VH-VL binders against q9c0h5r722to879. Designs and how they scored, part 10

Target 1, 158 residues: q9c0h5r722to879
Amino acid sequence: WSSESIKKPMIVTSDRHVKKEACELFKLIQMYMGDRRAKADPLHVALEVATKGWSVQGLRDELYIQLCRQTTENFRLESLARGWELMAICLAFFPPTPKFHSYLEGYIYRHMDPVNDTKGVAISTYAKYCYHKLQKAALTGAKKGLKKPNVEEIRHAK

## First folded at step 4 (VH-VL)

Design m11 (framework fv_acasunlimab_arm2)
Fold by ESMFold2-Fast, scan of step 4:
Structure m11 (fold): chain C 158 residues (1-158), chain A 118 residues (1-118), chain B 110 residues (1-110)
Amino acid sequence: as target 1 above (158 residues)
Amino acid sequence: EVQLVESGGGLVQPGRSLRLSCTASGFTVSSYYMSWVRQAPGKGLEWVGYIWSGGSTYYAASVKGRFTISRDDSKSIAYLQMNSLKTEDTAVYYCARHGYWSGPFDYWGQGTLVTVSS
Amino acid sequence: DIVMTQSPSSLSASVGDRVTITCQASQGISNYLAWYQQKPGKAPKRLIYAASTLQSGVPSRFSASGSGTDYTFTISSLQPEDIATYYCQQYDSYGSTPYTFGGGTKVEIK
């Protein structure tokens, strides 16, 4: 977990556009989680995050690794819960690449045990939901049946 | 062609140890979740534990602390180290590959019989 | 711990008969259910996954359906080579019990 901005992506890339988008993405993630002042409501912030991942395929793994970082050793309960919500929202629209899938699956699985629950945050419940969404997205494939994210679908994907 | 072959089964006394091997061919073992599943004589199937592509392991409560799963990627072998064996551990032990991530098993070995008795 | 209750425990039918086996989960499993065939002295073979998806190479006489807690496996026209014990398996569980099997259904031909 970090409350600071990033200057470079978590995953090494030579693409200038992807580097810029990754840094913007991190700010949006912090805004959704309440760790950075937002200029839009959380639903619109989530829409922007989901839309960036949906439209820029090169950002999908970066998005998930940033969410993993922000849900690791995060002692701010509101932020922690929002981070898992955002992961669930994104997994409703696109999976990570096959190369990154095992890492993300393992990360989510580790959090499915109720011993991970803190007072006020049922991490295991969020992790179970994310796990099911990940397996579902992987089974159908990233290029099949993917709809452009919209506000109504995000509201119902939580 | 995917193949899994178990070996190392046999007769052991309670309290002793035994190590089973699962030799994989036709795929990269480190790229898949691999499980051990056992079946007591005349009984149903019981999941024992798995090792995922990243190397972490998980175990059924009945064997936790006694059994250890590992693998040797260079040899394409998965292992089940069974310590402090009990008579209720008597079973045919299968190694199985998960078809997608941690999903259901798509390929199984032929099994190896472990008999724990005095 | 998700408990899988399979019925019947055994059945006898004639060649050409329709055979139906049911599997009930103690809680909803969101179609994360597989069906396996185990012939005497052999390892199990997966026939179906995701409740209704047929494994590649498996004959079309095998089918399955279901949702929530109730799942069904059907052999539309039983053949001699179908003599086996059939198991359902949930893979919806999280934590320390990710996989549990039904008790099995032994299918014999009269």
Scores: ipSAE 0.006, ipTM 0.493, lowest interface PAE 15.2, mean pLDDT 82

Design m12 (framework fv_acasunlimab_arm2)
Fold by ESMFold2-Fast, scan of step 4:
Structure m12 (fold): chain C 158 residues (1-158), chain A 118 residues (1-118), chain B 110 residues (1-110)
Amino acid sequence: as target 1 above (158 residues)
Amino acid sequence: EVQLVESGGGLVQPGRSLRLSCTASGFTVSSYWMSWVRQAPGKGLEWVGYIYSGGSTYYAASVKGRFTISRDDSKSIAYLQMNSLKTEDTAVYYCARHGYWSGPFDYWGQGTLVTVSS
Amino acid sequence: DIVMTQSPSSLSASVGDRVTITCQASQGISNYLAWYQQKPGKAPKRLIYAASTLQSGVPSRFSASGSGTDYTFTISSLQPEDIATYYCQQYDSYGSTPYTFGGGTKVEIK
């Protein structure tokens, strides 16, 4: 977990556009989680996060690794819960690449055990939900393309 | 070429232990989920347990507490340690690889027969 | 637990016949269904996953469809080498039995 901005993406890339978008994405994630001042309501911040991941395919793995970082050793309970919620929202619209899938799957799976639950946050419940969504996102991507995120879909994804 | 080869089956008395091995070749075992699936003589398929790519295990209720799955990545071998064997554990035991994430089995070994009888 | 009900339990057909097997889940499984072929004395072989996706290298005479709780597997123009028991399997469940199989359908030639 971090309350600071990032200067470089967590996943190495030579693409300048992806580098810039990764840093902006991290700020949006912090805004949704309540760790950074937001100028828009949470629903529209989530829409911007989902839209960036959908529109910039090279950003998808970076998005998920940033969410994994922000849900690791996060002792701010509201932030922790919103981080898992945002992961579920993003998984409703796109999976990570096949290469990153096993890492994300393992990360989510480790949190499905109730021993991960902390006072005020049922992490295992969030993780089970995200695990199910990850499997469905991968299956949907294999069958047909992904639809662009919209506010109504986000409201029902969380 | 992906191959899975089971070994270690045989006749064992009730209450005893037996360890099965599954030797994998043609892929990196630590990158995949691996399951054990059994089939009693003349019966259908029953999932026994898995070890996922990250190393944690999960088991069917019928074997929980008695069976343990483990993996030796350096040797490309998965194991099924069977303790406190019962006559109803008699079956052909298959080692199987999950084809994508936690999904269905894309490659199976030939199976090894375990007979639990006095 | 999700229960998979497969029918028929056995059938006999002639070479060239269309064979259809059905599989019903006790609850919706969102197309998380696979079909396996098991020839006598051999390990199962996956033919189909994600309800309708044919595995690479599997003959086109094998096909499957379905959604929700109802799924079907079809062999168009049965061949002698297709003699086997066929199993459906769900992989949608999370719990003590995340993978459950149908009872199997034994396909024989007359």
Scores: ipSAE 0.006, ipTM 0.504, lowest interface PAE 14.9, mean pLDDT 83

Design m13 (framework fv_acasunlimab_arm2)
Fold by ESMFold2-Fast, scan of step 4:
Structure m13 (fold): chain C 158 residues (1-158), chain A 118 residues (1-118), chain B 110 residues (1-110)
Amino acid sequence: as target 1 above (158 residues)
Amino acid sequence: EVQLVESGGGLVQPGRSLRLSCTASGFTVSSYYMSWVRQAPGKGLEWVGYIYSGGSTYYAASVKGRFTISRDDSKSIAYLQMNSLKTEDTAVYYCARVGYWDSPFDYWGQGTLVTVSS
Amino acid sequence: DIVMTQSPSSLSASVGDRVTITCQASQGISNYLAWYQQKPGKAPKRLIYAASTLQSGVPSRFSASGSGTDYTFTISSLQPEDIATYYCQQYDSYGSTPYTFGGGTKVEIK
């Protein structure tokens, strides 16, 4: 977890567009989680996060690793809950790449044990929900294709 | 480097429509919020609207329902469609790039004059 | 809607003078404030953002500070090329809440 901005993506990439988008994305994630002052309401911030990941396939793994970082050792209860909400929202629209699926699956699975629950935040419940959404998104993406994010779907996903 | 060039301004009668274009170069337009800002002759700056990197649009109350912002990512062009024009819409229209999320307008076009008169 | 009140509306000063412009927001904007320079017939140019961060390439004689609702922009030693109208702008907005500019300050050489 970090309250600071990032200067480089968490995943090494040679794509300059992806590098720039990754730094922008981190700010949007912090805004949704309440760790940075937002320019838009949370629903529209979530829409921008989801739309970036949906439209820029190379950004999807970076998005999920940033969410994993922001939900790791995060002792701000509201921020922690919002981070898991944002993960669930993103998983409603797109999975990570196949090469990162196992990493994210393992991360989520490790949090399904109730011993991970903190005072006021049922992490295990969020993790279980995200686990099911991850598997569904991977199957849907492989077979049918992915639906473009919109405000109504985001409201229903969280 | 980064450059924004507006086009499409001109003289138009009240009640008619006009479309402005903003051609971007030196960066990926879809990665930034793009905004339109106008300035009436001899007056200050007034924000018109922006399109978020994700495609959502927001407008000043004075133009809401009449103006529409869109973009063509493949051509690196942002548009301002102006409908039901009023004499009060007479202004130089600038397109401007919103920097990273917590940074405002870092690059501006040269502006294009729109004159609404009968 | 956040109202930005900029003062003075105009000023005349001599080359080498210290020039100060102020900007007040109708509510706290948490340093989401930028300053622009606009020369006659030209587009505005951003000089400062985040209340006090100087844009790359902008001369060090330009500076700014402030917090909450009160912000200040200073030219430490006015040069002839600094003759312009200066605008503050808040960008602490949600959704349809607009970016709001101050009324501008016209800086002229005496």
Scores: ipSAE 0.005, ipTM 0.476, lowest interface PAE 16.0, mean pLDDT 82

Design m14 (framework fv_acasunlimab_arm2)
Fold by ESMFold2-Fast, scan of step 4:
Structure m14 (fold): chain C 158 residues (1-158), chain A 118 residues (1-118), chain B 110 residues (1-110)
Amino acid sequence: as target 1 above (158 residues)
Amino acid sequence: EVQLVESGGGLVQPGRSLRLSCTASGFTVSSYYMSWVRQAPGKGLEWVGYIYSGGSTYYAASVKGRFTISRDDSKSIAYLQMNSLKTEDTAVYYCARITYWSGAFDIWGQGTLVTVSS
Amino acid sequence: DIVMTQSPSSLSASVGDRVTITCQASQGISNYLAWYQQKPGKAPKRLIYAASTLQSGVPSRFSASGSGTDYTFTISSLQPEDIATYYCQQYDSYGSTPYTFGGGTKVEIK
């Protein structure tokens, strides 16, 4: 977890556009989690996050690794809960790449044990929900195609 | 101190409508997921539905299409709108708070009795 | 739907007795199980969550354990004020899939 801005993506990339988008994405994630002052309501911030991941395929793995970072050693309980909520929202619209799937699956799986629960935040419940969403997103994306995020779907996903 | 207080129960005829209210004190309903659970006289507990902080609602199959859950964030009140009431809807209706996501119910109201009879 | 089978439906015991109630899920629920106490005319009160975690302020004579599909709730030394109906509830459910309760166990003093 970090309260600061990032100046470089967490995943090494040579694409200048992806680098800039990754840094903006991190600010949006912090805004949704309440760790940065937002210029829009949480629902529309979540829509922008989901839309960036959906539209810029090269950002999908970066998005998930940023969420993993922000849900690791995060002692601000409201922020922690929002981070897991945002992961679930994003998994409703797109999976990570097959190359990154095993890493994200392992990260989520490690948090499914109730021993991870803190007072006020049932991390294991969030993680189990995200695990199910990840498996479904990977399967659905292979069979059909990925639907563009919209406000109504985001309300349903969270 | 966290409390939930239900109101609006009473005797209604089959086919009619009734709206229950759940007033929260010590917290705001918009910050939590709010659920309705019912208990027919002498019977066990049955989940009715819940509303997420973002407004999405989910219902038990037995009430889907007839019952609607909503909230008024400015007043910190959750509602259960019951339409097309049936005699089998007769029960004490409890408002209960869900901690995060789909967790267990940590705070319950006192309940309000709804009797559906001619 | 996940079906919760609770047993026994009722029991009578003496003050000081050890009381055990069981709850079986039709599929694995990963410890997402709570236990509630309901006294006549009152709302349920949560005693246990996450299968074995005791709610703050609840007496230590109450305990619970279990995993997978099989869960147990125990009162180590029954007191008069423990006379109530006890319910288990699984919360391994999301979206439109329902939360489900056991049928309840009525605990009475002989």
Scores: ipSAE 0.005, ipTM 0.479, lowest interface PAE 15.2, mean pLDDT 82

Design m15 (framework fv_acasunlimab_arm2)
Fold by ESMFold2-Fast, scan of step 4:
Structure m15 (fold): chain C 158 residues (1-158), chain A 118 residues (1-118), chain B 110 residues (1-110)
Amino acid sequence: as target 1 above (158 residues)
Amino acid sequence: EVQLVESGGGLVQPGRSLRLSCTASGFTVSSYYMSWVRQAPGKGLEWVGYIYSGGRTYYAASVKGRFTISRDDSKSIAYLQMNSLKTEDTAVYYCARVGYWSGPFDYWGQGTLVTVSS
Amino acid sequence: DIVMTQSPSSLSASVGDRVTITCQASQGISNYLAWYQQKPGKAPKRLIYAASTLQSGVPSRFSASGSGTDYTFTISSLQPEDIATYYCQQYDSYGYTPYTFGGGTKVEIK
């Protein structure tokens, strides 16, 4: 977890557009989680995050690794809970690439044990929910294609 | 501004106990993992243990069973209780805050010297 | 435990020189690496985190790079106040931390 900005993506890329979008994405994630002053209300910040991942296929793995980063040893309980919410929201619209699927699945699975729960945040409950959404998103994306995010769908994904 | 100040160090005989304090200001101590790191005279840095925001503690194998980390959230103080001290525990003990992505130990105290000798 | 091997153990350079320090992890640490500066009699100060991110307030002459198991720290133009021992440190652990430090590199002016 970090309260500062990033200057380059977590996943190395030579694409200048993807590099710039990854840095902007990180700021939006921090805004949703309450770790950075928000430019818009949380639902619209979440919409922008989901729309970037949906629109820019090259950002999907970067988005999920950034969420894994921000939910790892996060000491702000409200921020931690919102990070897991944002992961669930994104998984409602798109999975990571097949190459990254096993890593994300493992990350989520490791948090399903109640030993990971902190006072005030039931991480294991969020992780179980995200695990089921990840499997559904991967299956749906392979068979039917992916639906564009909208505010009402995001409200339901929480 | 964030500040950490250690106290409680001194000369102590082997087999005895000593408690170190780390007074934090400028942030909420219960919201962060708090760690202790030590450095023997002329040697490198060695992690001792931490207490995470939810209260669980983890220790280096060299001190497990002898040292206990705790905190008093109302006073913003973290503690290191050192029991059954050995001459090998002689070191400067630092209190440090853990910020995982920005790296653990984003802020350090000045350190307090513990000398275990007869 | 993840073992951090830092080299060289000491070096001497002149003011204005480029100084390079290397750190190797016994296994991949996914860029979870920090660099610290420790001046004599003082606590360590973090300069770099996440392998290459400069901490706010730290001069731009300090930089770092690397990935996987191999990481490098550079001072582009050594200044007298940079005389210190520098340490790398890995923090790649899920839940249970053996945070491990490199052995340190003592930087002196010749």
Scores: ipSAE 0.005, ipTM 0.473, lowest interface PAE 16.0, mean pLDDT 81

Design m16 (framework fv_acasunlimab_arm2)
Fold by ESMFold2-Fast, scan of step 4:
Structure m16 (fold): chain C 158 residues (1-158), chain A 118 residues (1-118), chain B 110 residues (1-110)
Amino acid sequence: as target 1 above (158 residues)
Amino acid sequence: EVQLVESGGGLVQPGRSLRLSCTASGFTVSSYYMSWVRQAPGKGLEWVGYIYSGGTTYYAASVKGRFTISRDDSKSIAYLQMNSLKTEDTAVYYCARLTYWSGPFDYWGQGTLVTVSS
Amino acid sequence: DIVMTQSPSSLSASVGDRVTITCQASQGISNYLAWYQQKPGKAPKRLIYAASTLQSGVPSRFSASGSGTDYTFTISSLQPEDIATYYCQQYDEYGSTPYTFGGGTKVEIK
């Protein structure tokens, strides 16, 4: 968890566009989680996050690793809940790459134990939901392709 | 086709009120921020305020407490209610839409002139 | 408040000339910058957003670049229809003024 900005992507990339988008993406994630002052209402911040991940394939793994970071050792209850909510939203539109799938699956799985639940936030419930969405996104993406994010789908996903 | 049309401008005396309307077509107003930007004669652009898609409003310090932004989603109209008008409020008022993912002010209306004078 | 400083305030150039306008932010704005064209008597039109992304339908002679606090806008070959005032605008601020504009640059043809 961090309240600071990032200066470089968490996943190494030589693509200049991906580097710039990754730093921008981290700010949007912090805005959605309430850790940075928002430029837009949460629903539309979530739409921007989902749209960037959908549009820029090279950002998908970076997006998920940033969410893993922001949900690790995060003691701000509302921020923690929103981080898991944003993960669920993104998983409604695109999976990570096959290489990153096992890592993200393991991360989510580790949080499915109720021992992870904190006062006011049922992390295990969020993790179970994200786990199922991850599996469905991977299967659907392989068969039907990925559809562009929209406001109604985001309302439904959370 | 996206279109924004302002109306309600005119001559008004200092201390009085005036309401501007922005009629939108070709998109769903509740999915966008609806913003007002003004331009005094011969001067540059100044942001006035906006209403979030979720309904919360923000205002520039120069108009805070005097101006109110609202919208009627069923009619696709955004409003700027201007109270306690000052001569410094004289400007062309533009309605512009924005969304965070595509950047601000991608479409503007033609503007409506408000002249505050005795 | 983030202050946007444009230079020059005005310029005159010949048709076919390369025109460059600069915009400096009082603090880093992470490429949250747009450029607008305002022709006499008309509403502004957005030409560029995200510092360098050209708006659909805008001629390729318009381009922009920059990062951090320093940004530039270029017209590679000035045309008569480009007579206008150009404005930069930041959208990185989280305070009571999330959008601030530069003072504008009036472009006139000789």
Scores: ipSAE 0.000, ipTM 0.482, lowest interface PAE 16.1, mean pLDDT 82

Design m17 (framework fv_acasunlimab_arm2)
Fold by ESMFold2-Fast, scan of step 4:
Structure m17 (fold): chain C 158 residues (1-158), chain A 118 residues (1-118), chain B 110 residues (1-110)
Amino acid sequence: as target 1 above (158 residues)
Amino acid sequence: EVQLVESGGGLVQPGRSLRLSCTASGFTVSSYYMSWVRQAPGKGLEWVGYIYSGGSTYYAASVKGRFTISRDDSKSIAYLQMNSLKTEDTAVYYCARHGYWSGPFDYWGQGTLVTVSS
Amino acid sequence: DIVMTQSPSSLSASVGDRVTITCQASQGISNYLAWYQQKPGKAPKRLIYAASTLQSGVPSRFSASGSGTDYTFTISSLQPEDIATYYCQQYDSYGWTPYTFGGGTKVEIK
């Protein structure tokens, strides 16, 4: 976990557009989690995160690795819970690439054990929900394509 | 009730191929990681590989390139295709399910013996 | 790979005795450790997961503890039906990182 901005994306890329989008994405993630000032309410911030991942296919793996970083060694309980919530929201709209799927699945799986639960945050419950959403997103994306994010669906994905 | 039943084991010559099947019941196979674990006669347990719920497969270094794990979700069967068999592959082969929150190998099949010998 | 070192390799004890088996990981595994019982000619049966959580239906005489790299499994009062080989197994893994087992401990009754 970090409260600072990033200069470079976590996944190496030569694409200048993807580099800039990745840095902006990290700021939005911090805003949703309460670790950075936000101009919009959380629901609108989540919509922007989901829309960026949906519209910029090259950002999907970067988005998930950034969420994994922000939910690792995060001692701010409200921020930690929001990070898992945002992961569930994004998984409602798009999966990571097949190359990243195993890594993300393993990360989520390791948090499904109740041993991971902390005071006030049932991480195992969030992880179980994210695990099922990940599997559904991968299946749906392969067969029917991905639906564009909207406010109503984000509200229900929480 | 969760059940796993292996089949397909037997005597096979070195260098040949053999396919094992694991028939699952009581749960949706595609929703779980499934592993193959083997045990040589009188020896300990060795993880062989798994197929995760999304379909990708991973293997122990000792079998990588020779063994392939797959599954048929419509039939609830997981497979272990063993190619270029060596005498060192002689073992009882188990299929096992990974629990969601409880970690791997919450249920095991009875095992099927594979003997690689001339 | 994470190497699991299990001790002892075998032991003999009397009915009613307390039996303790130790498992050491080559690196920290964050309590992602399970214990299995395997009776002769049978498949392994998981007794413990998450280092200390007892599997549903398993007798309370079985228990386990530990953290980091050092883990312990205990049978508080050995029964005849407990004759088996016991294995620890780590599952702190990503992608193709293998799941690894300890060498096993054969428990026999005198």
Scores: ipSAE 0.007, ipTM 0.486, lowest interface PAE 16.2, mean pLDDT 82

Design m18 (framework fv_acasunlimab_arm2)
Fold by ESMFold2-Fast, scan of step 4:
Structure m18 (fold): chain C 158 residues (1-158), chain A 118 residues (1-118), chain B 110 residues (1-110)
Amino acid sequence: as target 1 above (158 residues)
Amino acid sequence: EVQLVESGGGLVQPGRSLRLSCTASGFTVSSYYMSWVRQAPGKGLEWVGYIYSGGSTYYAASVKGRFTISRDDSKSIAYLQMNSLKTEDTAVYYCARHGYWSGPFDYWGQGTLVTVSS
Amino acid sequence: DIVMTQSPSSLSASVGDRVTITCQASQGISNYLAWYQQKPGKAPKRLIYAASTLQSGVPSRFSASGSGTDYTFTISSLQPEDIATYYCQQYHSYGSLPYTFGGGTKVEIK
């Protein structure tokens, strides 16, 4: 977990556009989680996060690794819960690449054990929900392709 | 308020087909996972299958290949198409909604009895 | 499949008694367990989910606890309207793996 901005993506890339979008994406994630002042309400911030991941394929793995970082050793209960919620929202619209799938699956699976639960946040419940969404997104993305995020579907996804 | 009402049960001969309906009100059926659960007379509960919000279906091994779950979102109805019925399929059939994405059943219908007998 | 073993299969108790039912899973289910009440001739009603969370509107005399493979359901002060069969159900399984129920516990008043 981090409260500061990032200067470069978690995943190394030579694409200047992806580098800039990754840094902006991290700020949006912090805004949704309550770790940074938001320019809009959480629903609209989530829509912007989901739309960036949907629109810029090169950001999808970066998005998920940033969420993994922000849900690791995060002792701010509301922030932690929102981080897992945002992961579930994003998984409703796009999976990570096949190369990153095993890492994300393992990360989520490790958190399904109730030993990870803390007072006020049932991490294992969030993790199970995300696990099922990940499997569904991977299957759907492979067969049909991915539809553009919208406010109604984001409300449904969380 | 959420309500689920099953219909279509009755007496049917082995090898025949029967279709059950589950009419939902108070919520958008396409937004929830919907299950069918059955209970043989005097016995316990057995999960039959479910349809998730995206439309894909999953079935218990005992009914796979014979039963099909579908829904009509415009009418708020879920269906259970039962083919090649066996006497072992005799049960009260319940329609149930998932409170979590694929979790426990927060609302149940009243049930409809299906009797498979010669 | 995950097998759910529920005990006892039946019990008789007096109004005001504490009633305890147990449920054991054949493997760890990470607290993905629900408890249902089924009155004669009626559909089941969910009372508990996530092993210990009480469903909204359910009386506080109902409670549950447990972890791993061992789970317990308790009625702290049995009332006449509590006469029913109670079922545990695991929802750790996903995809084509079935949700499985315990065999049920029939609760009767002496």
Scores: ipSAE 0.006, ipTM 0.480, lowest interface PAE 14.6, mean pLDDT 82

Design m19 (framework fv_acasunlimab_arm2)
Fold by ESMFold2-Fast, scan of step 4:
Structure m19 (fold): chain C 158 residues (1-158), chain A 118 residues (1-118), chain B 110 residues (1-110)
Amino acid sequence: as target 1 above (158 residues)
Amino acid sequence: EVQLVESGGGLVQPGRSLRLSCTASGFTVSYYYMSWVRQAPGKGLEWVGYIYSGGSTYYAASVKGRFTISRDDSKSIAYLQMNSLKTEDTAVYYCARHGYWSGPFDYWGQGTLVTVSS
Amino acid sequence: DIVMTQSPSSLSASVGDRVTITCQASQGISNYLAWYQQKPGKAPKRLIYAASTLQSGVPSRFSASGSGTDYTFTISSLQPEDIATYYCQQYDSYGSTPYTFGGGTKVEIK
């Protein structure tokens, strides 16, 4: 978890466009989670996050890794809940690459244990939901292709 | 079609309470941020507070501690409970919906007049 | 709090005239700005959002532009039905005052 801006992506890339988009994405994630001043309502911020991940294929793994970082050792309960919510929203539109599927699956799976629950946040419940979404997204992406993020589905995903 | 209809306005004495209702149709109220915005006679617009789609509420400093926003999702009604009313609270009160792509106040109700006077 | 300074406070123009209203924010608002039209006795109606995006169904004679702290709203070829007070509004805050309006510009026909 970090309250600060990033200067470079968590996944190394030589593409300058991807580097800039990754840094902007991190700010949007912090805005959705309430850790940075938001410049739009949460639904609009979530739509921007989902649209960037959908539009810039090279950002998808970076997006999920950033969400994993922001939900690790995060002691701000509202922020923690919003981070898991945003993961579920993104998983409604695109999976990570096959190379990163096992990493994300393992991350989500270990949080399905109720021992991870806090007084105000049922992390295990969020993780179970995200686990289901991940498996569905991977299967749908392989068979039917990916659908562009839209407002109706973002409302339903959270 | 999206419609918002306010009700509950009227004349009330300082220090008393009044509850306003905003009946929504054409959309699911729990999926949207809903704001109350007021306008004193002959003056400009002032944001009062909102209720987030998840249920959390936030208020302008001028009304914090006195006003409470809530909603009844089963009836598609948002409420503004106004306590400890002051003459400075005299205004037309509007209920407004926040858009998804477009930010705040894409649809407004017709407004309901609240006059706080002895 | 972000303060929105709108000018002029009122103006009179003839039918067919080009009318321009300006709005200045006390700090950069990254195009998170809307414009509203309020006719006498009516609720405000949003015409523009994201500084320059026109609402569906709003006539093309309405337009807006700007960035940073300086924004403008224009009515090309003013019509009688455009007589109203116009307000700008920022939505770039996440704090205790997330939405602030300009003081309004009353547009009248001479």
Scores: ipSAE 0.006, ipTM 0.492, lowest interface PAE 15.4, mean pLDDT 83

